# Ledger of designs, part 37: VHH binders against p49116

Target 1, 238 residues: p49116
Amino acid sequence: EGPLLSDTHVTFKLTMPSPMPEYLNVHYICESASRLLFLSMHWARSIPAFQALGQDCNTSLVRACWNELFTLGLAQCAQVMSLSTILAAIVNHLQNSIQEDKLSGDRIKQVMEHIWKLQEFCNSMAKLDIDGYEYAYLKAIVLFSPDHPGLTSTSQIEKFQEKAQMELQDYVQKTYSEDTYRLARILVRLPALRLMSSNITEELFFTGLIGNVSIDSIIPYILKMETAEYNGQITGAS

## First folded at step 16 (VHH)

Design B16
Fold by OpenDDE, fold request of step 18:
Structure B16 (fold): chain B 238 residues (1-238), chain A 121 residues (1-121)
Amino acid sequence: as target 1 above (238 residues)
Amino acid sequence: EVQLVESGGGVVQPGGSLRLSCAASGFTFSRYDMSWVRQAPGKGPEWVSSVTGSGDVTLYADSVKGRFTISRDNSKNTLYLQMNSLRPEDTALYYCVKGGYLPWKKTFDLSSQGTLVTVSS
């Protein structure tokens, strides 16, 4: 079998809504996040190995790891997204809820910690100067994680994950030959993704979804949708 | 030329059911996600439901989830919306829309005539 990823899977270009408003409202945040979500899932569904798992397994995988994929996407696109500004805006919106006593003290703490974790993770990735190939492989490793409950074809998923890991290792050794510990340094960042709540991420970024649909509901749709309209809108053609 | 013709609207009592149809022409129907959008009097358009080109995956607004069912017959170039347990707030002009669900979609092509659904006691 050939490589898990090709150069086409390395490209990960997020197009932000334009222009960026002076005040980042819920709609802007949601649109930005949604664009990233769609990009991430379209990336996943473009992988032949992903397709080989079948629709049900594919959907289950993405449902299990979308938060991690999304978070890696945030890290990768942090500059383009002005992530710090977005997070600051989210905090501001949260402050309004706090002032209105809509949140318990524990919930406030959870949300603030989550925001901190997101920022910290992205900062850590920036410090490591992770390149596009490394991000692609990391996303693949996260995507093909067999340790989520309820998955089918776990043996095959594990094989794909191993393949992703091997390809990452080979890439790092080839590209960063003088940095012997780079691979380990990168991989030790992955556990941080499991510390983040998908529910909180959804609440922070996706409260403005049209129809108030859940991420859980939208995942199978994104994976099977026709992409012509999406591509047209992203490129400005429609 | 893209043509979408909605039908099936009418007056129904709360709790009643209607089935809307949309006849599509002028494009390869199966290659496009389709959606239903409704516009209540004095309100802006509201996305209701979408279905992928193959018909395999559906998506619903929370306001209609569990009550409405979107489906399509690609052999007939027809989109359907089965509406059960109708409520007064479902009263609207319903439009068939070429295109699927996009969270940031701000405008809908409502150039068709639509079909009026009125839910009243």
Scores: ipSAE 0.920, ipTM 0.964, lowest interface PAE 0.4, mean pLDDT 95
Fold by ESMFold2, fold request of step 18:
Structure B16 (fold): chain B 238 residues (1-238), chain A 121 residues (1-121)
Amino acid sequence: as target 1 above (238 residues)
Amino acid sequence: EVQLVESGGGVVQPGGSLRLSCAASGFTFSRYDMSWVRQAPGKGPEWVSSVTGSGDVTLYADSVKGRFTISRDNSKNTLYLQMNSLRPEDTALYYCVKGGYLPWKKTFDLSSQGTLVTVSS
């Protein structure tokens, strides 16, 4: 087959809900996060190698890695999303939940640790000045992870991951030829993604999703939905 | 011109069942995800369920999951909603909508007639 990714897979433009509210609220955060989730899933489904795996394998793969893709998306779009402001609003909400005795202290500690890890990850990616090509290849490496439990076709998934790694290496060496250790510095950030809890991400960003649907049930829908409708929405959607 | 004609509504007792139908015309039915949206008296629209163009994947609001089943017959250009274990809070005007689930889509084209479902003793 040809190259794993093309220039069309580098474009990753997040459109924020409008108008921005005077004070951030759960609905604005959930709408923003939902747009990023859909953008990330449509990015994945547009990749020919992903399409070649078949529907059952695609759904299993995305269910296993959606949180890692979403987290890379948060880091990539942190400025346009005003992610630091969103996380601050979430922290303030958690503090109110303590005062009203709505959450256990141990659960709040787990959620706060997750927020700290997410902030640290996004800051580290910003310090490295990761570009759009590098993000696209990193997302592909994460997407084509053969080591998740319960996957089939793992040898083919592994081949696609190796191809993504090779293409990233070639890109970094050509584009950043004077920075010998850039690839290594980038790749050592990836293990932090496996420490992110999908359960906590869903709680932080996807409470109040229309119809109270779970991310597990939305994933197969996004992967099979008509693309023309989605593409029309991202041009002028609100 | 796109036309969506709902039918199958009526008055039913709590715990009863109804099957709604929606006849579609004016577009290539199989190329669009489809949805059911309901509007209770004095309330705003509420998304109920969606199905992909192929019919392979369905999605349900938590309030109806396990009780309602969306389906489609692309050979007949028809969308269905099987409603079981009906409750008084399911009382609403039910609309067939061209288009699927998008969490940021807050408005629906409810220009069709709809079909009224009333759940009461």
Scores: ipSAE 0.714, ipTM 0.892, lowest interface PAE 1.2, mean pLDDT 89
Fold by ESMFold2, fold request of step 18:
Structure B16 (fold): chain B 238 residues (1-238), chain A 121 residues (1-121)
Amino acid sequence: as target 1 above (238 residues)
Amino acid sequence: EVQLVESGGGVVQPGGSLRLSCAASGFTFSRYDMSWVRQAPGKGPEWVSSVTGSGDVTLYADSVKGRFTISRDNSKNTLYLQMNSLRPEDTALYYCVKGGYLPWKKTFDLSSQGTLVTVSS
C-alpha cells in the first residue's frame, strides 16, 4: 500500500566513463550504454511492487521490456551521454563498413532507420520537456506492461501499471495544471518504444559486449546482484 | 584483512577437467558477489565468471559458457570453478576476486597467489 513510486525512484543519475576519449570508440560507447543498462535495471529492482512479483516473473518482465526502458533512459540522459555525438560516431562507422563491404545494404538501411526513429523519439521527449518524475512514471508504465507474451501474473502487473498511470495523471494535473493536453501528449510517445528493435540496440550500443556476455544472461544477474557492492562501485569509481 | 587462497590448478590434457576452489576469510563472504578472473601468459586479465552473494544467479563469459560452472558454499566461505572440456586457450593463472561483474570495471585486485591451470598435450 502507498504510492507505487517514491522520491527515491525519481533520482536517475548516470555517471559517464572518465575521461572521455578524443575520439569515441566502441569500448567507450559500450561502457556508457552498460552503465545506463545497469542503472535502469537497478532502478526497476528498487521498486517494491516489482520486488513483490518474485524472481521468475521479474526476470521475464525485464527481458520483455529492457529495450524500452533502455530507450527511455537514452532520452532522459541524452545530454549527459552526448547521445547525438555517439549516434554520429555510429553513423560514421556504418559508412566505413559499407566501404569495406562488411554489411549488406538491407542491414544498413534497417540500422539507419532505427537510428532515425531513436533520434526522433529523443527529440520529441526533449521538446515536451519531460521531467524526472514523468520519466519515472513512464518507465514504470513500460515496466509493468501485462501484454508481453509469456508473462505470468498478468493481472497483478496490470494493477501496478494502472497505479503508475494514476500517479502520472495526478502528478501532471498538479504540476502542470494549465497544460490540459500534457498527459495525452506524453502517453502517445509510448507506442514508439515498441517499434525499437532490441537486436539493433545491442548492435548499436553493446558491440563491445557482444561475444563476451549476452544481455539475456546479464539481466537475471543485475536483478539479483548485491546492491551494496554496486552502490560502492559507483561512489568509489574514478 | 581480506584473504583469498586459490587451489586446484594443475596440468591437464585438452578435453580434461579441473575443479578450482578459493578459501575466503576476513569479510562476510555471503554478502559479496564473487568472481573468477584469469590471466594468460603475456596478456591482460580476463573476467571468467561471477556468482551472486546468495549463490542463486551465475554469469559467464561467452568463451567459457557451457564448459565452466561457478558455485559457492557460503557455510564454508568457499568459491568454486568446475572447468570441463578444457582447451589450450584456458591456460592461465586463475584468481578469485571479491566482487561481481561490472562491464566498465578496468582493474581487478589480483594480489592473491592465484592457481595455475595449464592445458597441454
Scores: ipSAE 0.653, ipTM 0.869, lowest interface PAE 1.5, mean pLDDT 88
Fold by OpenDDE, look of step 17:
Structure B16 (fold): chain B 238 residues (1-238), chain A 121 residues (1-121)
Amino acid sequence: as target 1 above (238 residues)
Amino acid sequence: EVQLVESGGGVVQPGGSLRLSCAASGFTFSRYDMSWVRQAPGKGPEWVSSVTGSGDVTLYADSVKGRFTISRDNSKNTLYLQMNSLRPEDTALYYCVKGGYLPWKKTFDLSSQGTLVTVSS
């Protein structure tokens, strides 16, 4: 019984679309978000413990936590993505919708609050200066959450989550020995992820998906697609 | 050299059915996800459906979901598209494409001849 994560799981490199357009349109935002989503899902599928849960459980687990994984990914890749610029662009697009009376006042408020929560979360993570190992373990903790409805093998999932937590603790103790409360400060950020709506996230980032497919529908596909093909497509020209 | 040959197209009435086939050669078929893409007259290419290399997972455009079924036989190096409840808007050249679904993919390698599907009264 080895560690839950290896050094290979720490690497999390997002390749952005190139070139960046002068105006961040819906297509660019969606492509950027989609690349992150794929990266996150492929990260998950590369974990032996995740594979051990079986296809059905894997799919259910990711469906339950994809928004949280995605959000952690946003935080981790915020600089490379120019996330603040992306969010500003999204807000600008929303302003256009507001002017066209396409959204109710309540809906506008909900969406704007969601964007604020995303930005706040990412800013808070940046302030903590979370490193690659810590992100990997946090993603694992989020991934192996047994408290989602409808999950099977919850005891096994819980064990994996505990293992992730222990490994994170060990890492923080070893790497940041002078910061006694670092682990607590990091873990206390996780509840914020549960306050974010997956539906709104999907609406904001994934409106331009080819074929108008749902994230729910695409998750099983991402988890089973050929890795070699994915790598070739991501590193190539879109 | 990668070669894809589509077949099975034809003229059908609205509500009718067709089954398209794609014979693949020049690569290890089972190691690649495959897709169907269609191009209607005067329009750009539209992704229709994809299937993983093993054939275990499928994905469909919203416009064809519930009506079309993608499948593959790796022993025959063949990709299929079962089209039911066809509509006039399904009229297009249908292409078999090496590669799977990418959410941002708007350009496709349509070097093959494709097979014409015409849905009309």
Scores: ipSAE 0.881, ipTM 0.942, lowest interface PAE 0.5, mean pLDDT 93
Fold by OpenDDE, fold request of step 18:
Structure B16 (fold): chain B 238 residues (1-238), chain A 121 residues (1-121)
Amino acid sequence: as target 1 above (238 residues)
Amino acid sequence: EVQLVESGGGVVQPGGSLRLSCAASGFTFSRYDMSWVRQAPGKGPEWVSSVTGSGDVTLYADSVKGRFTISRDNSKNTLYLQMNSLRPEDTALYYCVKGGYLPWKKTFDLSSQGTLVTVSS
């Protein structure tokens, strides 16, 4: 058995729509988020261990952890995405909804708190200066989480998660030998991901999806779609 | 040259059913996701459904979910759309499109003739 991840899994390059408009509308936000979602899912599907779990298990696994993967992706791509600007725009759009009395006070609080959590998480990751390898392993740890309800092959998933953790540990020890507690410091950030609502994330970033499709519905499609058109679209900066 | 020929349209009463077909040629059919797009009178194109190259995974617009079924026969280079419980708002010219669902895809190649579906009492 070889390593869980290879150097090819470290590459995680998000291509943003260009140019960035002066006013970030819902469509721009949704497109940006969608690009990240697709990138994250294609990253997952490129892992041999992930493929080995089978289609049903793969789909279930991603459905369970897509929000965490997406959030890690936001953190990793925060600079390229101008995430703070996107979040500010989202807040502005929410203000319009608030004025229309479409949201309860409690819901507004929940949504604003969620946005705050997203920003804080990304800021915390930036402060830790997490590199591409560490992000790859963290995403793998999150992906191969056996503790989600309804999963099959949990023993195998756990094995893959352990492998991801071990590889991360080895990498950190090798690369950051002077920082004895770096591994622990980055791992303790993972629980924050579980505090975030997938429903709210979907509402904030993906309300503008064509056809009003749900993330739940689109996940199987992303995992099995032909990638030629996708690759052509993202490389062509269209 | 890529050719897509839609058929199966017609006039049907509300609650009725139709089955659309699309004959594809000029490309390796099984290597591409396929989609149905419709254009109602006076409206812009609307994505309806997509299916992966293998035919294993389908995706539907919320407006047609539970009523429409997309499928394909790669041995025949044919795409299908089974439409049940049709509504007046489903009235449109339906196009077969080479390509799948992409959230940022704003334009569709509607160079084919399409097939007209009219739902009316």
Scores: ipSAE 0.918, ipTM 0.963, lowest interface PAE 0.5, mean pLDDT 95

Design B16
Fold by ESMFold2, fold request of step 18:
Structure B16 (fold): chain B 238 residues (1-238), chain A 121 residues (1-121)
Amino acid sequence: as target 1 above (238 residues)
Amino acid sequence: EVQLVESGGGVVQPGGSLRLSCAASGFTFSRYDMSWVRQAPGKGPEWVSSVTGSGDVTLYADSVKGRFTISRDNSKNTLYLQMNSLRPEDTALYYCVKGGYLPWKKTFDLSSQGTLVTVSS
């Protein structure tokens, strides 16, 4: 009964720390990424189908998929975030670490490969000119993924995912009626998200969180926090 | 008028324990996440812990995780911090703060009196 998502779930406005510093630093990158993480989690918690699953299921689901959801957010907000500039600064820092300390070459290779995969994913989404409705449904398909280990209510999660898929199909066919293969081209991008390492994402974007808290610890907090404070802080009217 | 009154501080030996309390008034306590923030001599404010309005979910700075326990009693409008295995580095003025954890929030309303914890031999 009724659509899975409403127009309020299409709006996804990331606000960046201001001003951008003369040099990009770990603190600016971490604050920017944290704003995207919080935006993504508040987006998920606002969905009635997600609310219907219950608190324990919600926490387990988001812990399993947060990195994929975050990566879709990076692609959607790549221009606003100046993501290519952020990734270039990270690459330069890694090269300096090699020269100075002779770090583990295996770890640096893993991180560089992850950065390249992330850039390729974001570039492929930009080439397809994915719109805000399409991103919203892709995020819902990723969120309601029933095949993560340890989930309960997987039958209900699967039904919500099928509903997200149906609504995406209807939207694409209505809005891009001359492009017969657009849906297929969009959907084949999703498997790349499972190649993204949450461990490496945390190292790249979330080193130096206030209190050095882990993403695993923050997730249940964001899902239960009072929204009035969050809304007041991101508007600057608080 | 929003009012937060901290108590329970004192002087304790390393390895000791203290329990801090914060009596809240002037707002609907259960509708707000709450935090503990501390300020050591000569240093800026440091976020310690937060708890959601319902009390269901807690979050801790890595420096205190496993040693400190935040809790609240919404029927008494009171926030608590149980501090165990105290170290000299925990010496600070401890403040109760209206509001939860936000990673970009670096300023806190520390207009209350606070309660002093001193850990020394």
Scores: ipSAE 0.703, ipTM 0.887, lowest interface PAE 1.3, mean pLDDT 89

